# Ledger of designs, part 10: miniprotein binders against Cell death abnormality protein 12 (ced-12)

Target 1, 147 residues: Cell death abnormality protein 12 (ced-12), of Caenorhabditis briggsae (a8xez1r348to494)
Amino acid sequence: SEIQKVLDIDSANENSEEDVEIWRTKLAEHRCGRLATVAMVLFGEKSPQDLRMLISENTMRIEGGKWQLIPMWMRCCDITAELFGLLPGRDELDRLISIIFSTDSPFPAVFSCIVHLFHRTWREMQAKGGEMDKVASFVLEQLRHVL
Short names: E, the ipSAE of ESMFold2; O, the ipSAE of OpenDDE; V2, 0.75 times the mean of E and O plus 0.25 times the DockQ between their complexes.

## First folded at step 5 (miniprotein)

Design mX8 (from mX7 with E17W W20L F24L)
Fold by ESMFold2-Fast, scan of step 5:
Structure mX8 (fold): chain B 147 residues (1-147), chain A 91 residues (1-91)
Amino acid sequence: as target 1 above (147 residues)
Amino acid sequence: SPELKELKEEIERLRDWIRLLRILAEKLGDPEKLEKEIERLEKELNKLEKELQKAEKNGDPEEVIQELKDRLLELEFKIELLMYRLEELKS
């Protein structure tokens, strides 16, 4: 399943078996969980070098401050969905997934840009574990101003 | 520069997609907004079809013709998406 692919990506970095189950549950319960799962898989397939870089950077940051890929993906998906006006409801969002990820859609490209912007902002702010929402708020505010 | 022109065009394309997706995601929907957006895209489609026909007659580079065809397919897709949403709201 696509969710298993996402979990495999993150598990290669830092997750224990218990952590994998926790994130599987959180992704399933999150409003953007299905959208995030598809976006993560496509990001990895289209930009494997970027994914490897993010995993490497995330590993280095564990010693200086915990950072996990799955929480970042969820926040980036929320930001992307909000910019596209897709935050009103899970049912509507799920119905649009096949359209959002069509070959002509810019959604994957925008999501990729947001992932990189989020990671860069995290580093520039020297953010610590627990400050994920603070970084997300800052990124969203910047993007809404520009877009 | 060619690179800056391409970037600008891509940003405009992204904004157009964001606008379309926001209209689709609107909780109660606005049939009037959807109809106006459909009309706008149909005008663009007509203009693009004429550009493609002209490019084919003039023997323009294959890359140019393919790009026009890709843009045409994208516009048709957007129009269908909006029309589907409009039909849902009227039902």
Scores: ipSAE 0.015, ipTM 0.275, lowest interface PAE 6.4, mean pLDDT 68

Design mh1 (from h1, 17 letters changed)
Fold by ESMFold2-Fast, scan of step 5:
Structure mh1 (fold): chain B 147 residues (1-147), chain A 81 residues (1-81)
Amino acid sequence: as target 1 above (147 residues)
Amino acid sequence: SKITVRIEFDSPEEAKYALLMIEFLAKLMGLEVKIEVEGNTVTIEVKGVSEDYLRWIAILIEKIAERHGGKVTIEVREDGS
């Protein structure tokens, strides 16, 4: 899959077939699932070293073998979609994906900034897995003050 | 190329919120926009590099406006001006 290709960038940090399947399942259940999947693929293609860094962080693993990266990614997609007014319905969002990720689109760059801001805030707050919503709320508040 | 987006809102309150989101989006994306407000009617002009890019921007503005009860009309100029 496209996710598998992106995750294979760093052979020193190999993901199992089970991990990829978990990512796919979690993304499919999310209201922005297709957007999140495409965003992850393009982020990895444009910024492979940044994705490798995010994956290598121990803070991206939850006890029990689950990746924290997935919940963070989903929340970043929610924040980005909300800021762009893209949440009237899941089907409408899916229809717009090719336009959102076109060559001229600033969406990937904006999404990348949100991901880095979220990760930086997560680190600065020394947040734990249970505090993901707290970090998301803080990030959203910071972004709202930019207008 | 440029687009002109005309939006009619049901209330000044909804127009205000939609404008805040549109202004935030424009600043975040580095877009140059001209906004004119008359009562519940807002007119936005956006200039860009291509018609496809501007149609995408128009869709984003339309989605924001519709979430706040706005009725949208869009015109695209290929020549730019």
Scores: ipSAE 0.000, ipTM 0.172, lowest interface PAE 12.0, mean pLDDT 64

Design mh2 (from h1, 17 letters changed)
Fold by ESMFold2-Fast, scan of step 5:
Structure mh2 (fold): chain B 147 residues (1-147), chain A 81 residues (1-81)
Amino acid sequence: as target 1 above (147 residues)
Amino acid sequence: SKITVRIEFDSPDYARWALILIEKLAERMGLEVKIEVEGNTVTIEVKGVSEEELKYIALMIEFIAKLHGGKVTIEVREDGS
């Protein structure tokens, strides 16, 4: 399943059995559903070097300054879905039309860009673990400005 | 040219969701579409759009429909009328 593939990607972070089951449930219940898990899997498969760099940089942060991969990816999926008009909020679908027609995987493509922007923003803000929602909000506003 | 797309859902709720998405996409792309709903089936007629563009729209709709547990079969046909 896509859920199991996402969990396998995150296995390098040595999560407890309890954490793995929490992530499995959250992925299964995520409001973007299969669209989210497919995007996550494709990120790992098409950009393995980028994923390794993201995780490596994250592991070098102090304990309170690290993000968790699956929660971060879920936030990025929410941002992507909102921009496509799939979730409540101001969509930017009109600005994404060219992307929809230029690729067979528009959602994963935009998701990938958002993951990189999230990671960069986390670093620039020197964010702490409790600030994931703050970083996600800033990323969304940055995207609306540059789209 | 004239392209007809038929989509069958497991429930009328999913058909309604597809209508909303198609309407929004058509409006933003400036497309003229005619949409009919019969039970669980949505029929869409689009004029003046390339098959390639319609394919991308169909793929997006299919993925979204499957998020709601629906089974989707999309048939694209140019009738030449």
Scores: ipSAE 0.006, ipTM 0.281, lowest interface PAE 10.3, mean pLDDT 73

Design mh3 (from mh1 with M21A Y53E W56F)
Fold by ESMFold2-Fast, scan of step 5:
Structure mh3 (fold): chain B 147 residues (1-147), chain A 81 residues (1-81)
Amino acid sequence: as target 1 above (147 residues)
Amino acid sequence: SKITVRIEFDSPEEAKYALLAIEFLAKLMGLEVKIEVEGNTVTIEVKGVSEDELRFIAILIEKIAERHGGKVTIEVREDGS
C-alpha cells in the first residue's frame, strides 16, 4: 500500500498493523486523504532523509494513539490545494490526481516547500501537540497575504 | 542553483507594495535574497538549495508581481556548473 510505503521508509519508527490502521482511518476522514498519500510517497522517494526526519520529529502519539505526522501531511496538502484553487470534495480531488501529479505540474514542488515551511513554523512557534490547526492557520494566512 | 527575477511595474507605488510582500515571504521562508530597485524596475536574485524550492519561489514571486501589475522575466542558472 501507499501508506505502508511511507511507513517503511522510516526505520527509526515502529511500523505495526495498528499504525497502518490509524493512518488508513485518518486519511479516510479527510478530503485530501488520497492526494496526501500520493504526495507523501513522492516526497519520500525524492527526499527519503527529509521524510525520515519529519516522521521522527512528528510521530508523537497524541490523545487516543493518533500520529501527529498524519494531521501535518493532510494540513499541508489542504493548504497546497487551496493555494491552487482546488476546493472540490474528496471524489473530485481523487479524479484529478493524475493531473495534479503530472510531469509539468508545480503541485509536488509547492507541496514539498509547504511541508518544510510548516515544519519551520512549528519549530519557531515552539508549538506543542494539539496546536496543529494554529500552525496551519498561520502558514495559510501568511501565504494568502503575500499572494 | 539560483534564479533572477526581473519585474517591471507601472508605478513606483505598486513596486513598493510588491517588495514588502516579497521581503516578508523571503523572511518567512528563510531565503537568501538580493533585491535591487531602479525606478519602476525590481530585480530579485534568490539562491536555493533545490530545483523544487526555486520553482516554488519563482511561482510565488510571479503571483505577487502579477497581483501588483508587474511584468515578470525569469532567468534560471545551475549551481556552479
Scores: ipSAE 0.000, ipTM 0.206, lowest interface PAE 14.0, mean pLDDT 65

Design mh4 (from mh2 with Y14E W17F M60A)
Fold by ESMFold2-Fast, scan of step 5:
Structure mh4 (fold): chain B 147 residues (1-147), chain A 81 residues (1-81)
Amino acid sequence: as target 1 above (147 residues)
Amino acid sequence: SKITVRIEFDSPDEARFALILIEKLAERMGLEVKIEVEGNTVTIEVKGVSEEELKYIALAIEFIAKLHGGKVTIEVREDGS
């Protein structure tokens, strides 16, 4: 159910059905796949106008300059998990999901900031679809340098 | 080893809000922390975990602090109590 909601949101970003199936597989296999799924659903519920803004601005970019929602979310989750010292594999991360996304946790707020920073950095670097890892690395490096 | 994080906020309200989030993080992670509040300055001492974990805990605390306008200073001490 949560995975389907994420895929429905991603479909609104003009992704093909072939891409949707690829990302479904990646979400199942990635260490942050479940974490990213929950994060996207909660972000959409808590900040629907922010989500609309992000998607809208991305849609207005040239064809080769758009990021894909699910890969971006996974990288933002990975960066946030790394900053919180949540380095174990998928099973350990999955056990922590209820704690990570509790209403008292700082994780959702930090994740939200990282998403906006990623979006801004993508724009400033004039990044293209194949450069998601480059942008993610720059964002993580910038955060480590400032902090 | 232990890490001491000192945070100076522009207002006591921002300091108290940040402190609540930091205390929740510490509680959820089972961390041994000592917190002192002096006006709009918060000092947090964390110990009893791995050095790698301490680094990321400090980063998380700093991130929360900066979201609330805090100025952060981190001090690492090797000889833990």
Scores: ipSAE 0.000, ipTM 0.122, lowest interface PAE 13.8, mean pLDDT 65

Design mr1
Fold by ESMFold2-Fast, scan of step 5:
Structure mr1 (fold): chain B 147 residues (1-147), chain A 118 residues (1-118)
Amino acid sequence: as target 1 above (147 residues)
Amino acid sequence: SPEVLKQLFEIMLKAYEAVKNGDPETAVQKLIDQAEKILEKAREMGNPERLIDEAVWLMIAAIKVAQKTGDPDQMVKDLKELADRVREIAEQYGSPETLKEYAELIKSLLEEIKERLS
């Protein structure tokens, strides 16, 4: 499937097919899951090396292993959606206009930037799995500062 | 995914509405140029369903922007030609039924624009 291909789950994991199904199910349950799925797939297709690095590094750092990546993608999607005004909150559309009109896929493009910022922030804060919301809040505040 | 296209369309509409664009005609032209680029890539691929979906989204956004500018004469003409081309590609390559539904939506939006501007 597109998710299995993007996640590059190897056959050494006895539950690889089960893993893909969990990703599909959890993303489908999210209010922006369709956007998150598309953005994640496009991120992996455009930047496969970056995706592999994020998977490997987060698997080693985040308590709970690779399953914590799903909450990360969901928070990144929520932040992106809020900035674009799709979710309640303070949008930053005025500052995103140049990006919106310069790319064929504005949501995935901004999502990619947010994913990298989220990962960097997670590392710098030495955050644990239970602190996902804390990291998301910090990332959103930093984005508003630099936008 | 129809839902994704609708959400991207909503983002574009809200973005345009939130910004004071000094040159609405240039904004519409950029959206048309982006749609043309996507359609060109779609024609080069064997099964370009995904790229056609993106082109339909941009075309809808351009139509809404043209409607907001209040003077859509040439822009509406160009957008109709784009819509026809997207429909032809969808029919020729057996694109999903949802793409044909979006082509009909574009047609209804153009009629709505005519009514509001008449």
Scores: ipSAE 0.000, ipTM 0.157, lowest interface PAE 12.8, mean pLDDT 58

Design mr2 (from mr1 with M12E E54Y A61L)
Fold by ESMFold2-Fast, scan of step 5:
Structure mr2 (fold): chain B 147 residues (1-147), chain A 118 residues (1-118)
Amino acid sequence: as target 1 above (147 residues)
Amino acid sequence: SPEVLKQLFEIELKAYEAVKNGDPETAVQKLIDQAEKILEKAREMGNPERLIDYAVWLMILAIKVAQKTGDPDQMVKDLKELADRVREIAEQYGSPETLKEYAELIKSLLEEIKERLS
């Protein structure tokens, strides 16, 4: 399954069927869960070295300072969806028009950029596991100023 | 949005230049291609309303430019194809109010076709 594949990348081991069902349910409940799943899978397939680097750098942080892959990616998806006008709230779709037409996969492409920015911001803020939403908010605000 | 207005203005300007250069057929094709691309991106991204509206607007512009061609038979075929595409967009949107607006647009396109046949 696409979810099992993502979990395998994160843990480097196959997860239980119960874990797969938990994430499948969480993604299905997300308004853009299908797009998020596709973006996550494509990130792993097209940028395996980037993903390996991100996981490696995260692993080297202290226990309380690590992000969790799927929760992080879901927040990155929320940011991407909000900017593209797929979620309620202020969108920046107009500023993304050139990106939409420059690539065959605009959502995954922007998602990938946001994942890297989230990882960088997490490091710069010296964030702890409980600060996922704080980092996400800061990333979204940075993007609105750069666009 | 300044970015969207700039892009639409550039597309419109290129269409007018093609018409002035004696090539309205190329202008129509470019507008249709752009509308199709926007529609496909909208489908991939869960049908954001703004992208659908942009595609519909480009199709209307294409119809207006197409009216400058000198081949009535080809023009009627082009207008029918564009009307069918607008209908497809309307069906995909799913909102009662927006579907009403798109239905009026389709009606307008059909009246244009009837008028040309006369």
Scores: ipSAE 0.006, ipTM 0.229, lowest interface PAE 10.5, mean pLDDT 66

Design mr3 (from mr1 with W57F I60L L105F L109F; at its last look DockQ between E and O 0.11; V2 from the best seeds 0.00; counts 0 for: pae E 13.8 > 1.5, pTM E .352 < .8, other shape alone 7.448 > 2.5, unsure alone 55.712 < 70, SAP 73.351 > 70, off the site)
Fold by OpenDDE base, look of step 6:
Structure mr3 (fold): chain B 147 residues (1-147), chain A 118 residues (1-118)
Amino acid sequence: as target 1 above (147 residues)
Amino acid sequence: SPEVLKQLFEIMLKAYEAVKNGDPETAVQKLIDQAEKILEKAREMGNPERLIDEAVFLMLAAIKVAQKTGDPDQMVKDLKELADRVREIAEQYGSPETLKEYAEFIKSFLEEIKERLS
């Protein structure tokens, strides 16, 4: 399954069995459904070097200052979905639509950009492992202004 | 599945290209056809939540059509209302019947757009 593929991508990290099962459930119940899991899988398959770089940089962070991949990915999917649903401005919508129709894989493409932005923002905020929602909110807010 | 998602995006892109090439009617028809496919999938799979998000993307395509054809301001307004309705349905979503209602609503709305663009 796509969910299992996502879990397999992160299998190199020593995650607890409990966390893995929690993530399995959350992925299955994610509001984006298959859009989320497909985006994650495609990110791993189509941008493996990028993913390796992100993981490498994250690994070099001090203990407590690291994001977890799957939780981060789920939030990036949420942000992606929110952009589609929450853009109030016509101009912002036009820009988003332009991005969406610029590729054959619009959702994964936007998702990929957000993943990189999240990673960067995480660093800039010197975020800690428990600040996923804070970083996500900030990223979303920034995107609302940029788009 | 990735294949289903790919198909949806391909349909959206084709619709977009049709509009870009000056054939909005065809684009709208493609969106209608896709809505029907969503309905069929709902009947077959019994898991409607995953299809709602796909429908949202179809709405985005419709918005693009509205922006490029007819009265963009009015069409955007109508599509916003559609989006709001979709959100309401999604929040209450939990049954195949709900998804059916959603799909039928989309079809009806798209038919209205088609009529306006004809």
Scores: ipSAE 0.000, ipTM 0.208, lowest interface PAE 11.3, mean pLDDT 70
Fold by ESMFold2-Fast, scan of step 5:
Structure mr3 (fold): chain B 147 residues (1-147), chain A 118 residues (1-118)
Amino acid sequence: as target 1 above (147 residues)
Amino acid sequence: SPEVLKQLFEIMLKAYEAVKNGDPETAVQKLIDQAEKILEKAREMGNPERLIDEAVFLMLAAIKVAQKTGDPDQMVKDLKELADRVREIAEQYGSPETLKEYAEFIKSFLEEIKERLS
């Protein structure tokens, strides 16, 4: 399943999530479940070196300053879905039309950019585990300004 | 493949432009014929869930573009209904049956465009 592939990616990179059934359920019940799961799988399959570098950089941070892969990816999916107008809030769909026609996989493409931006922002802000929403809000606001 | 969905979106956009510009019915008929061939190919694809998800985004993009280009009121209504239907199908968490429903709905929409030109 696409959900199992995401869990396999998390496990293969030795992240600290212990209860796979909790994340399986959360992924299955996610608001944009299939789009999010496919985007995550494609990130792992099409950008494995990028994924390994992101995880490597994350593991070098202090214990309280590390993100967890699946929660971070789910937050990035929320940002992507909001920009596409799939979640409540102000969409930026009209500014994404050009990128939609420049690629066969627009949601995964935007998701990939957001993952990189999220990691960069997390790192540069020296964020701690409890600041996930703060970083996500900053990333979304930054994207709205540059779109 | 998203390529098939992109082709369908472009055909629908061209059909809309034909209606807006008052082009002859035969121009729209050629687009309908082309779309039917593409739709048959799409029905045979092996990943219906991903195809439906991509279709939802393309339909939403089409509606936004149509609204900005000063479409006739009826065309905007038709495109919104199409997007709502595709969204409803996507929310049912795709199966071969939902893909069939989507394909038949697109065909019906294209036939409605043709009828408006007749």
Scores: ipSAE 0.006, ipTM 0.237, lowest interface PAE 9.6, mean pLDDT 66
Fold by ESMFold2, look of step 6:
Structure mr3 (fold): chain B 147 residues (1-147), chain A 118 residues (1-118)
Amino acid sequence: as target 1 above (147 residues)
Amino acid sequence: SPEVLKQLFEIMLKAYEAVKNGDPETAVQKLIDQAEKILEKAREMGNPERLIDEAVFLMLAAIKVAQKTGDPDQMVKDLKELADRVREIAEQYGSPETLKEYAEFIKSFLEEIKERLS
């Protein structure tokens, strides 16, 4: 299943069985459903070098300043869904059309961009564990400015 | 599917022009009409998963257009009809879990839009 593929991608991190079961449940209950897990799998399959770079940079952070992959990806899916449902403005449709036109799979493509932006924003803010929602809000604010 | 993406681009341009001209009902109807064509093509091709994703994206685009200026109750009815058509394709070609995931996703988005507009 896509959920197990997502969990397998994160297997390089040493995860407790408790965390894996929590994440399995949250992935199954995610508001975006299968769109979320498909987007995550595609990121790992089509951008494996990007994924390795993100994990490598995160591993070098201090212990309290690291994101966990699955929770971070779930928040990126939340941001992606917010963009499709919550971005007002006349010219924002033109930008969305441009993004959609450049890819075959709009939701996963937008998700991929947001993962990169989220990671950079986390790094620039020197965020700590527990600041996932704070970083997500800042990423969404940045996107509203551009879009 | 480059051809499907080009069709989505044309639908989005038509929706943008309808919103720009103050006619959001026309924009939503055009998005629904094109989603119906995509769903019919999915039945012919026998590989519905990609086209289910495209239909869900069209529903999201219709919701965004409607969120700006539309009639929320009519748009919810139209999007529920589209979700039922996506479910029909998933039942013919997909797994029960695929059907449930897309139906739940559409339902949650429709509820969110109703809450924000009310």
Scores: ipSAE 0.000, ipTM 0.138, lowest interface PAE 13.8, mean pLDDT 64
ESMFold2 (binder alone), look of step 6: mean pLDDT 56; pTM 0.417

Design mr4
Fold by ESMFold2-Fast, scan of step 5:
Structure mr4 (fold): chain B 147 residues (1-147), chain A 95 residues (1-95)
Amino acid sequence: as target 1 above (147 residues)
Amino acid sequence: SPEVLKQLFEIMLKAYEAVKNGDPETAVQKLIDQAEKILEKAREMGNPERLIDEAVWLMIAAIKVAQKTGDPDQMVKDLKELADRVREIAEQYKS
C-alpha cells in the first residue's frame, strides 16, 4: 500500500515502534485520503536526493529543534489541499489554474514546493518540535500573499 | 480501476458541457456531489488505482474554478484539456 511505502521511506529516521503505529493510523484516517499518501510517495521516488538532504539537515539539529517527517508531510498535505479548495477554508484555486492544467500531478507538484518552503521556514524561525502547527500556519499565510 | 476512471472522465465531460451551456450553479454542484460519491465508493472498495483520487479532486477543483472565474470561454478550453488528459490516463490502464 501507499501507507506502507510512506512508512518505509520514513524508516531511515529510526522511529520508535509506537510512533510508527500512530502514524500508520493517522495516514489511514487522513482527510485528504490517497492524495496525501500518493504525494508523499512521489516525493520520495522522484526527489530522493532532496528527501535525503532534508532528513540529513534535520538530523543535525538539536534534539528540541527537529521535525518528524510524517507529521510534517501531513501538515504540508493539509496546506496543499486547502489551497486547492479540497478542504474547508479559504482556497486559492484561481491562482493555481496554470499549474492545475500544466502537469499530470498538480497536487504532488505543489506539495513538493510546500515541503521545501516548510523546511526553509522552520529553519528561519529556528522552530522547536512543538511548533509544527505554528510553522504550518506561517507557510500557508506566506503562500496566500505570494500567490 | 479503469471502470472508475471512465466514470470520472464522463463526469468531467458533463462539467465541460455544463459550463459551455451556461447551466445554473445547481447543475454544476450536482456533478461535484456525484464525483465525491464515486471517490468515497472507490476508497471503501480498496481501489488500488493511485490516480483515481487525484483525478476526482482535479475535476472538483476545475469545476469550482469554472464557477468562480466568470470567464467561461477560457475555462471551457481548460476543462476540455483536462478531460483529454484524464482520457489518456484511462487509455494507459488498458495496455
Scores: ipSAE 0.007, ipTM 0.268, lowest interface PAE 9.6, mean pLDDT 71

Design mr5 (from mr1 with F9W W57L I60F)
Fold by ESMFold2-Fast, scan of step 5:
Structure mr5 (fold): chain B 147 residues (1-147), chain A 118 residues (1-118)
Amino acid sequence: as target 1 above (147 residues)
Amino acid sequence: SPEVLKQLWEIMLKAYEAVKNGDPETAVQKLIDQAEKILEKAREMGNPERLIDEAVLLMFAAIKVAQKTGDPDQMVKDLKELADRVREIAEQYGSPETLKEYAELIKSLLEEIKERLS
């Protein structure tokens, strides 16, 4: 299934089996789970060089400073969905119209940008694993500032 | 599929221009008409889950535009009817997992519409 494809991609980042099962359930039960799954699969298929680079750089970090791929991607999907007005929160849909027009796949395109911004922000903040939500909040705030 | 999406996004831009120029009813009606065409095409094709996802995104965009333009009763009513049709198509096609996801998405759309009708 498409959820299995996402989990197969995540396996490259060596997450524990228990974490994988938790994320399988959360993806299946999420309101925007299908959009999220498609965006993740497309990121892996259309940007394999970017994905390899992100995983490589993350692997070089100390244990407490590493992000886990699926949890990070889920936060990025939540940010994307909030900006599009699909989840509760302040939408930025009117600022995204020109971006939407520029691509055939607007949700995956914005998701891809957010993944790169999250990785950069994680690095610049020298974040630790327990700070995933803090980094996600900062990323959203920075996006609203530039949109 | 890409060509249909480009046409849809172009219509959204034209709708935005109409709203900016003081004709929000025409703008939203054009968005609704195009969403209905996408849903009808999805129904005819068999199991086009991708097109249904894109129609749902368009419905969310139309709802947000309606909210920002003063939320005329008729525009909200039309969006509610569109949401019901998406649910019917999802029940006809897709896996159990997909149907559950669409049910949650439709529920969220209905809650948002209810909030604006209040």
Scores: ipSAE 0.007, ipTM 0.268, lowest interface PAE 9.0, mean pLDDT 65

Design mr6 (from mr1 with E54D K64R Y102W S108A E112Y)
Fold by ESMFold2-Fast, scan of step 5:
Structure mr6 (fold): chain B 147 residues (1-147), chain A 118 residues (1-118)
Amino acid sequence: as target 1 above (147 residues)
Amino acid sequence: SPEVLKQLFEIMLKAYEAVKNGDPETAVQKLIDQAEKILEKAREMGNPERLIDDAVWLMIAAIRVAQKTGDPDQMVKDLKELADRVREIAEQYGSPETLKEWAELIKALLEYIKERLS
């Protein structure tokens, strides 16, 4: 199952048993469903060095200044889904058409770019744990200007 | 995989005919109905996970582009490109994934699209 694979990736960050069960439920109930978990798994499998760098940099931040992997990835999936017009909000489908027709995994491809942008934006904003949605909003708005 | 490609083709044709008749909500409903029919055959076939993911995104893209342009000819062009791409992917990949998972995902996404069209 993709959910278990995502949890296994997250376990590399020494999460507790209690946290694992909470995240399993959140992943199972995520509004993007399997599209989200597949994108997360592919990021871990195809970009393991990038993932390790992101986690390493995050780990070195002060307490209260770290993001958690699964919530961050869930926000990135929401942004990706909104851009593709799968969730309520202003879509950018017209500008993504060439990506959709040129790659065999358009959601994972765009998701990967968004994860890197989210991490960079978190750092630049010196964000704290409670600011996940604020960072996600800035990332989405920045993407609309670049597209 | 040939049966999966045939089902995708039928779904695309039903969507095209409904849009051509000026009824995109009916197009999405027909796609939902077809997804339910595919679910009944889920246990009979396995499907590549890669093919499933790609088919979902290409189908959604074609429907949404047709809706935005309001041009039936553009929808036909997009559906032909989708069919060609799905064929290419099917020839390259094999997978243990089940048809049921594919149909459930497509149905959920199409129901979401229907809600947005209304």
Scores: ipSAE 0.006, ipTM 0.240, lowest interface PAE 9.6, mean pLDDT 66

